# Ledger of designs, part 71: VHH binders against q9y6x5

Target 1, 379 residues: q9y6x5
Amino acid sequence: LPPKLLLVSFDGFRADYLKNYEFPHLQNFIKEGVLVEHVKNVFITKTFPNHYSIVTGLYEESHGIVANSMYDAVTKKHFSDSNDKDPFWWNEAVPIWVTNQLQENRSSAAAMWPGTDVPIHDTISSYFMNYNSSVSFEERLNNITMWLNNSNPPVTFATLYWEEPDASGHKYGPEDKENMSRVLKKIDDLIGDLVQRLKMLGLWENLNVIITSDHGMTQCSQDRLINLDSCIDHSYYTLIDLSPVAAILPKINRTEVYNKLKNCSPHMNVYLKEDIPNRFYYQHNDRIQPIILVADEGWTIVLNESSQKLGDHGYDNSLPSMHPFLAAHGPAFHKGYKHSTINIVDIYPMMCHILGLKPHPNNGTFGHTKCLLVDQWCI
Key: E = the ipSAE of ESMFold2; O = the ipSAE of OpenDDE; V2 = 0.75 times the mean of E and O plus 0.25 times the DockQ between their complexes.

## First folded at step 3 (VHH)

Design i29 (framework vhh_5j56_2)
Fold by ESMFold2-Fast, scan of step 3:
Structure i29 (fold): chain B 379 residues (1-379), chain A 127 residues (1-127)
Amino acid sequence: as target 1 above (379 residues)
Amino acid sequence: QVQLVESGGGLVQPGGSLRLSCVASGFTFSGSDYYAIGWFRQAPGKEREGLSSISGSSEGDTSYSDSVKGRFTISRDNAKNTVYLQMNSLKPEDTAVYYCAAGEYIRGSSYFTYDYWGQGTQVTVSS
């Protein structure tokens, strides 16, 4: 019987929510499985980049999804959430579902994970749903479980994506305890539904399940705005991405644009591409623009306007507020084991090991996750 | 096709009240927490400002910008496919064209994406 893995993402699930709110269903899952308290994600701490890092084990400069909004100066193509289906953007890496389908006679299934509705290296997930935010968690779960039980060749890797608590984190901010409590309780109930569905279908005992997220969330405020229009006129540059990491393409001399920006706000770091800190691993890709602005935690970059969002992410990946968690349960995992921290790029080689796949070269370290696994020695 | 029609604007004195209505066709407010109707305004020479939103969930979760919180109330009548904005304690600074917009939350966005807009209704607060 080939090993099976279901990878579940709740977008924007900040790690310390686990300490500040009650999660009875998730806690039962963890009690009989493993918990990694903090996952250090990749920079920038955004949805598309980190979801692709989870399934490739690569830093953003290596896999090419460097932001949720991108410009490629060589091809002059623009990437956004409205045109994310061009394979060009995704072809700099090989995600695990493609490897799963190509190395073995196996199928993959996907409910809304970024990239799974795109042919990557001419290979699309065997079963997938085109992205549609209106599709319920229940419908996504029903399709995934149907495909896990009724596929030929067998589905051995499945993904399930849900937009919360990111949507509410942006709308209310993570410090709104009343609204966030309600949202997080709903998510815990969905985890309960997921476990119960897998039990009723006879999948629970033989399926490895990972529950994780791409990033956290931090509180924003109209008292913490950086107005770019106060720094520089629009005639000097083209804006590729705005907040909290602004991607600036100069229309004139790069040095002049840099000089206008570098001292504009004490709450923003301004980098020439070659000066971006090495620890970010955010430099060696044509899609990274010549000048990058990085706002301090909780600060929002705007163009002479108020911001409607009370929460945001994209900030420095060293910030605990940007970190998600990872919980897992199944035959590959220990029961009742707690681990402090892994890197988000470590998830990919761990998943390859569980599935018996040969990983593509990646930035993860298998040794960081081996203590989670029953078939590994840990001291 | 999604179509939105605003009404209820007009002239009002400072401290007065108005109720705006947004009638939607081709769009339903039910379905998920990810469907929303929002109210926005734009004054001459200013950027468009988001004021309030109401979700398509059974709870009808609401949000408000700091500039209108406590003064404006958003509500819905699902049977009439209509969203209301009750505006109280109006100030001269509230003078603007008010827009209704329909949107949804999609993966990777920082907020609800509002792609369908009404034509707007003028609100003038003056003596």
Scores: ipSAE 0.151, ipTM 0.578, lowest interface PAE 4.5, mean pLDDT 90

Design i3 (framework vhh_5j56_2)
Fold by ESMFold2-Fast, scan of step 3:
Structure i3 (fold): chain B 379 residues (1-379), chain A 127 residues (1-127)
Amino acid sequence: as target 1 above (379 residues)
Amino acid sequence: QVQLVESGGGLVQPGGSLRLSCVASGFTFSGSDYYAIGWFRQAPGKEREGLSSISGSSGGSTSYSDSVKGRFTISRDNAKNTVYLQMNSLKPEDTAVYYCAAGEYIRGESYFTYDYWGQGTQVTVSS
């Protein structure tokens, strides 16, 4: 009977939410499992990049999903649609579900994790749902649990993705306690439903479950806007991505565009590609544009107009507001253990260990997650 | 294809009440936490003002601007795919064209915006 793992993501679940709101179902899950209080995600702190880093163990410059909106300078392709199924964007890495299926007698199942509805290296998840935001959590959960319980060869790796609390974090901002309290209570109830469904189906005792997220959320304001149009004319560049990390493709000399932008705002850093800080691991990929603008936390880059978002992410990955958490339960994990911090790229080699898979070369360090696991010692 | 049709506007005296309706087609409110409906208004010579929004599959998440908080109430009927704005204690300064707008959360994007707009319904508050 091979080991099984369910990986669950609640998009935009800021780590500090755990301290500021009550989560009775999540706390019961953690009591008999493990909690990592902060997960240091990859830069840029956006949905597609970080979801792919979780399942590949790679920095964005290595796996090629470098933003939610991308341009590839070599092929001249554009990526800006969450339903874009072109394998080109995903083929720079091998995600764990592909490795799981290519090793002996194993299937994978997916409810809408980014990339799972795309054939990557000619391999698509054995069971999957095409992305559709209108499909309820309950329907996603019903499919995943059916596939975990009724598949041959057995589903050993399953993923489940949910858009909240990211959607509400953007709409209301993380400081709106009334609206965020309601949203987070609903998420806790969904976690309760998940646990009860797994118990009812006889899956709970032998299934490893990881609950995590891709990033956090910070408060934005109409008082914290950077108007890019005030500093540079549209005729000088093509905009590949806007906020809070702007990706600039110059139409004239790169140095001239840089000089127009470098003094644009005290709340924005302007980098030539080769000057991007090494700590971001965001430089060595053709999809990273020649000039990158990085807004300070809570600042929004705009083109001579207001912003509708009251919350956002994508900011510096050293900011605690950008950090998610990780909770896990199952036969591979200790019970009642708390850990302070891991890197998001460390999740992949840990998952490979739990499943008995040989990991592809990656940027994670297995030693960082050893203390979570019953078959390992903390070193 | 998302379409929104507003109705329920008209002439009302100060202190009166109106209920605006916004009927949506091309998407469903069942499971629709990722489709938010907002109410906006625009008076001649003024910027468009956001008033209220509702999201959540069961109509749980609401917001209101300070100018209408306590006087206006937003609600939804998921079976009719309709959002309502109940407007009480109407004032002459509430005179405007009222718009409903629908926005979608896009998984691959870090922002949410109102991309679909109705054509508007006129509300006039005068004696």
Scores: ipSAE 0.018, ipTM 0.340, lowest interface PAE 5.6, mean pLDDT 88

Design i30 (framework vhh_5j56_2; at its last look DockQ between E and O 0.15; V2 from the best seeds 0.00; counts 0 for: pae E 9.3 > 2, unsure alone 63.3 < 65, placed apart)
Fold by ESMFold2, look of step 5:
Structure i30 (fold): chain B 379 residues (1-379), chain A 127 residues (1-127)
Amino acid sequence: as target 1 above (379 residues)
Amino acid sequence: QVQLVESGGGLVQPGGSLRLSCVASGFTFDTRDYYAIGWFRQAPGKEREGLSSISSGDSGSTSYSDSVKGRFTISRDNAKNTVYLQMNSLKPEDTAVYYCAAGEYIRGSSYFTYDYWGQGTQVTVSS
């Protein structure tokens, strides 16, 4: 009987929301499974890069999805989160659903995880939904459970993606207790619905379920703006991505652009590509631009004097506010175990182990997650 | 600036049909998938609910809520820059003000809201 795994992401779920808000359904899920309290994600702490890191085990420089907005100077191609379907962008890595469905008598299913509606290496998820944010969580879950129950070859790996609490975190900010309490209660209810649906369909006892996220959220303010137009004329560069990590393609001498930017704000670090700190693992890809600007936590880079953002992410991955959590339940996992931290790239080799897949070369460390698993020696 | 104008509402008997129209300006439906256009409704004393959506790009994906799936069909006419909602097998509980809305499709950040709304058109299902 092949092992089965459902990977679920609630986008923008900051790890400390678990401490600061009530989650009766998620806490019951955790009680009967495992919790990793903090997952250290990859820089930059954006949605597409971190979702691809989860399913490839690779740093962004290695899998090639280095931001939500990208430019490849060799091919002159542009990528955005609204025109993400060109396999060119995704083909620098092999995500787990491709490896899984290429095994004999296995298929993969996907409800809107980034990249699952793209034919990566000429291979698209066996069953998938085209991305559409208007599709309810219930419809996504219904399709996933239908495919898990009713497919030949059987679906052994499935993904489920949900846009909250990220969307509301941007809109209200993580410190808006009133609005975020309502948002997070709705998310906990969805987790309850997930568990209940799996139990009703007879899937719960033999399905491994991971509930995780890609990043957290930090509070923004109109008092914390960095006006890029005040520092440099926009004609001197092409802006590839803006905030909180700006990607700058110089139109004039690179050193001159750097010098105009380096003293723009004490709340922003300016890096030439070769000087990006090694701990970011964010240097060795042509899609990383010659200059990046990294705003301090809670600061927003703008082209004008205003911003409507109340929350944002993308900051330094050492910041606790950028870290999500991971919870898991199923036959592969211990019950009632808590673990302090893993790296987000460690999730991939763990998933490969659970599914009996040979992982592609990656940056994860299986040893970091072995204590979560019942079949591993842990000391 | 994106602008949306609904039309086609009215009175209909149970089991009947209506077609709503949403005329958009400020963008075109035959470009890349940068916008989604959706249909919503709000009955008196109830929360507004999403019914269906269609993307503005050349892929043109569609979605439906469980409450209307199989009865309602969303479509578009790119030449007229218009999105339609064909409503069949109408029931008294379908009585509401129906809205067309548009929002930017930001999948990577999951930051998506319907920022542009029409004024609404009344649909009433009764004998």
Scores: ipSAE 0.006, ipTM 0.226, lowest interface PAE 9.3, mean pLDDT 88
Fold by ESMFold2-Fast, scan of step 3:
Structure i30 (fold): chain B 379 residues (1-379), chain A 127 residues (1-127)
Amino acid sequence: as target 1 above (379 residues)
Amino acid sequence: QVQLVESGGGLVQPGGSLRLSCVASGFTFDTRDYYAIGWFRQAPGKEREGLSSISSGDSGSTSYSDSVKGRFTISRDNAKNTVYLQMNSLKPEDTAVYYCAAGEYIRGSSYFTYDYWGQGTQVTVSS
């Protein structure tokens, strides 16, 4: 039988939540599988960029989803939550569900992973759900398991996405132990439901399951605001993205805009595009704006107003608060193995290996994940 | 389409109490914390200030700004699609127009947004 893989994302699941809260169902999953304690995500540490990096193995400058809000100066198109279904934005890379359908006589299925309701290179998963936040986890799980059991050609790659704990992380902040404890217990119960459903359907022993996330979360405060209006007048620039990484398109000379911004706040770094640190791999794409502002952890960039959010992400990817984890179980994975750290771009070539697919050129290193796999030599 | 109607404002003496109500149409209470009703206020010459929120989910999770914590209590009546703000120990600095707003979590926006606003109800705290 061909190998099968279910990739599950709980948006905004900060790695150290695993050490600060109890997860009996996730703990049982890990006991007979593998745990990667930290996944170093790509910069910027945002939902759409990192979800696309997981399934392409590429840095944001290479796959083209460089933020959750983007502007392309060549075509004059804008990307946002209201217009994210234009294939133009997604066509700079080939996600694994497309590769899976094109290289093998196999199907892909998708329950709401970012990009899966968009035809990319004229290809969409054979089974998919249009994004709708109102659809329950149970309904997403029912569809995915139905497709895994009842498809021809067989579904060999499936995705399942859930918005929590990101929504609650933004609303309450990660330091609100009462609210976060409640939310994280619900997620653990959903993981229990997932495992039980797969066991009931006879899928559990032969299915590879990866549970991961795109980023973490850090505490924000009304006491940690950077008022951009105190630095520069709106007439000098167009704002493409605001916080915690501001994307600035100058309406006047770029150097003049840079000079107005560069010393405005001790809690914000200001970069000309060509001066963005190489370690971010965030420079070589037309969708990256001429000036980028990067707020320090926990600081929020605002336009002469208070902020309502108590948690955020998007910050420097070297920060442990921005890191998710990866847990996995199935015939491809060792049992009871713990690994310290991988890069989020390493997930793609590992998944290609498990599925027997030839990966597209990517920024991941297969060697970083080989110790997780039963068919690989760790040394 | 979400519509919000506030009521219960008025004139009250310092130390007094008022209960504001917000009737929501086109808004559903469900098992998920993806939606919220929030209370905001704005006094003349000041920016709009967030005061409190209550989630649409079964938990009914609440939040409060430091300026009103311990004095104001938010609650909901799901059968009436109504959210209440009970305001106790009112002070002259609480004088403002109070707004009810409905918001939702938007994937990719990295925050909770309040896009539907009521017309506001005036609260005046004076003798």
Scores: ipSAE 0.271, ipTM 0.604, lowest interface PAE 3.0, mean pLDDT 90
Fold by OpenDDE, second read of step 4:
Structure i30 (fold): chain B 379 residues (1-379), chain A 127 residues (1-127)
Amino acid sequence: as target 1 above (379 residues)
Amino acid sequence: QVQLVESGGGLVQPGGSLRLSCVASGFTFDTRDYYAIGWFRQAPGKEREGLSSISSGDSGSTSYSDSVKGRFTISRDNAKNTVYLQMNSLKPEDTAVYYCAAGEYIRGSSYFTYDYWGQGTQVTVSS
């Protein structure tokens, strides 16, 4: 049988949730598989960029999904969560499901993973669900497992996406033990349902399953706000993205805008595009705006408005609060092995290896995941 | 599309009570916290102020601003898709146009951005 891989994302699952909350089902999953305790994601630490990095192995500047909200000055196009269907935004890279889909005797399936309901390079998964937040996890799981079990050509790569605990993290803040305990319990139950479903269908022993996330969540507060209106008139710029990394498109001289913002807050770094730190790998793309503002951890950029969010993400990708985890189970993975850290872009070459796919050029390092794999030497 | 209609505003004496209603259409209260309805107010010459919110999910989580905590209570009736704001111990400072707003969580966006607004209802607290 050809190798099969199911990639599951629970949006906004911060790595240290595993230490601070109980996950009986996930821990059992980990016990029989592998765990990477911390995954260093890409900057900015947002949903669309990081999910695309997972499946392309590329930094955001390379795959072109540089934020959840984007603007292209040449075409005058906008990208947002409600306007993400134009292949223009996705075609700067080739995601793994497209690569897999184009192979002989195999197909791809997707349940609401970012970009999977868009034809990329004129290719779309044989099986996919249009994004709809109202669709239950159960329905998504049922479709994915049906496709994994009954498709011809066989589905050998599938993605499954779920919006929690991100939504709740924003609402309650990651430090709300009462509410987050409830939310994370539900997620653990969903993992239990996933495992049970796979076992019932006879897929569990032969299917490789990766459970991961795109980013973490940091605690925010009404006491930690940065009001841009206090520093610059809104008529002087267009806001393409707001917090915690604001993308600024000046309507006046860039230098003037920069000078008005550079000292706006001691808890915010202001960068001209060419001065963005190299470690972010967030410079070499036209979709990155001329000025970016980066709030410190836990600080929120606002425009004469109050934020009701108690948690947020998108901050410096070196912050532990921004890091997700990765767990995996299946024939390709060891049992009972824990690894400290990998980069999120490392997942792509690993998945390609598991599936026997030739990876496109990427920023991942296969060597970082060798210890997770039974067919590799762990040095 | 989400639509909101406020009612229940009026003139009341200091110390009095009012109950505002917000009838929502375009979504339903369900098992997940993917929507929230919040109450806001705006007095002449002042900024809009958030007062209270309630989630659409089973949690029914609520929040209150310090200015109304202990005096105002937010609640919902799922069957009627209606959110209520019980306002007690009203003060002249509470005089404003009151709005209900709906926030929606969407993948890749900020949680509970209030994009849908009612027309508002006037509340006047005066002797």
Scores: ipSAE 0.148, ipTM 0.605, lowest interface PAE 2.0, mean pLDDT 93
ESMFold2 (binder alone), look of step 5: mean pLDDT 78; pTM 0.799
OpenDDE, look of step 5: ipSAE 0.063; ipTM 0.550

Design i31 (framework vhh_5j56_2)
Fold by ESMFold2-Fast, scan of step 3:
Structure i31 (fold): chain B 379 residues (1-379), chain A 127 residues (1-127)
Amino acid sequence: as target 1 above (379 residues)
Amino acid sequence: QVQLVESGGGLVQPGGSLRLSCVASGFTFSGSDYYAIGWFRQAPGKEREGLSSISGSSGGSTSYSDSVKGRFTISRDNAKNTVYLQMNSLKPEDTAVYYCAAGEYIRASSYFTYDYWGQGTQVTVSS
């Protein structure tokens, strides 16, 4: 019988929430499983880029989903949530559900993970839900568990995505203890429902379950705004993405635009594409614009307006506030083991190992996740 | 299509109470924290002010502006697709047109937008 894996994402679950709030259901999950306290995500620390990095093991410059808003100058296509079903944007990598379906006679199932409702390399997840934010966690869970139990060829890889705590993190800010406590308690209850459902269906002891997230969240303020209109006139550039990483396409010479921006605020860094720090692995893709602006943590780039966001993400991936965690339980994983840090790109080769798949070339290092696994030697 | 209809406004004396209702159609309240309903007001010559919001149903998040916290309470009835604003200890400065608005979280923008608005209901607090 092939091994099975369920990959669950709670969008925007900052790692240190685990230390500042009580999670009785998640703690029971971890007690008999593993916890990675920090996952160092890829830059830019945004939803679509990091969700695609989890399932491909690639930096954004390699998988092509380089932001939540993108522009391709050659094809003149624009990527947005409403347009994300064009395979063009997703075809620079092979996600794990495609590999699962093509290397073995196995099925994949998906409840709204980014990319799973798109045919990628002419292959779509065997069972999937079209993205629709109005669909409850319970309905997503019901579909995933039905497909895990009632499919031929068997579903061996399944994904489940939930928009919280990201939505509330943006609306209230991560330091709003009253509102965040309510949201995080509800998420913990959903984890309890997930575990109980898997136990009721006889799946719990033989299913590998990973609970993770794509990024964290940091507190923003009306006192920390960078007004781009005070730096440069709109006639000089086309804006592809705004905050906290601005993607600038110059309408005049690039050097003139750069010179107008480079000293405008002490709270943002301005990079020509070739000068973007190597540690970001954010340079070698045509969807990365000629100039990027990177705001300091908690600073928001605006156009002559206030910001309604009290929390945001997208910042430097070395910031602990941008880091999610990873918890896992199942026959592949040790029990009661705690690990400090892995890279988000390391998740893909680990999942391939668990499923018995040959990974496509990737940026992850299998050695970083060995100590989590029962069939591996730890250093 | 999302439609919102407010009711329950009127004239009340200082210290009085009113309950506003917002009936939604084309919008589902069943357990989804991804949707938010907010109450806003606009007095003559003033900008629109956010007062309170509710997300999800059971155990959902609520928020209140400092000007109304402790006096106003937001609640929902999912079976009726209705959101209520209970207003107690009303003051003359509470006089405004009150609006309900529905917002949806947009994953790509990582942000709630209140794109659907009712026509408003007048609340006048006067002796």
Scores: ipSAE 0.053, ipTM 0.456, lowest interface PAE 4.8, mean pLDDT 88

Design i32 (framework vhh_5j56_2)
Fold by ESMFold2-Fast, scan of step 3:
Structure i32 (fold): chain B 379 residues (1-379), chain A 127 residues (1-127)
Amino acid sequence: as target 1 above (379 residues)
Amino acid sequence: QVQLVESGGGLVQPGGSLRLSCVASGFTFSGSDYYAIGWFRQAPGKEREGLSSISGSSGGSTSYSDSVKGRFTISRDNAKNTVYLQMNSLKPEDTAVYYCAAGEYIRGTGYFTYDYWGQGTQVTVSS
């Protein structure tokens, strides 16, 4: 019987929420499993890029989902919205569900993880739900557990995605203790429902479960705005992505656009593509624009208007506020072990090991996750 | 799909109170955290402004604009799929057409698409 893995994402779950709020169900999960306190995500710290990095083990420049809004300079295609189903955008990498279906005679199941409703290299998740934000966590969980129990070939890799606490983090900001307390308590209750459902169905003791997230959240303010229209006339460029990382496609000489932008705000760094810091691993892809603007933490880039967001993400991946956590439980994992930090790209080779799959070349380091696993030795 | 019907508008004197109701069909509050109902208003010669919102599935999840905070209260009755806006201490500058709107969360953006709008209800605050 092959090992089974359920990968769960709560979008925008900032790591330090675990220290500032009570999570009785998640704490019970961790007590009998493992916790990684910080996961260092990839730049930019956005939903689509980081969800695809988790399942490919690649930096954004390598997997090609470089933002939630993109333009490909070679083909002249636009990523029209964050739910674009054109396989072109996803074909620069092979996600784990495709590898699972092709290397092993096994099935994959998906409840709304980014990319799972798209054929990638002519392979779509064996069971999937088209993205629809109105579908409840309970319905997503019901479908995933049904597919884990009732599939031939067996479902060995399953994913479940939930939009909170990202939606509320944006609306209220992470410093709104009253609203965030309520949202996070509800998430903890959903984790309790997940565990209870798996126990009721006889899946709990033999299933590996990972609970993680793609990024954190930081507080924004109407007092921390960068008005791009004060720096440059919109006739000089096409805007591909705005905030907090702006992607600029010049309509005139690139150097002239750069010179108009480079010193217009003390709270924004301006990079020519070739000057983007190597530590970001955000340079070697046609979808990365000739000029990139990176706002300082908590600053919002706007076009002569106010921002509706009280929280945001996308900032420098070295910032602890941008980091999620990882918790895991199951036969592959130690019980009661805490680890400080891994890179988000390290999740992929760990998951391949658990499932007995040969990983595609990737940017993760299996050694970083060895201490989590019962069949491995830490250094 | 989704339909919204506002009621409760009218003429009131400064300092008075009104309660607006918004009856929704085509979705359920218990089913999704990603359905929100918002109250908006538009005065003559001004752009539409957001006033208040309530989450579709979590109790007590509310927001208010600075112009109405402390004076207006949003609430819901999940069994009736109805959202209320209780407006107290009304001022002449509160005169506008009031709209309710239903929106769905856009994944990864922090925004809601308010694609479903009621026809509006007139509120006039005049001596």
Scores: ipSAE 0.015, ipTM 0.416, lowest interface PAE 6.2, mean pLDDT 88

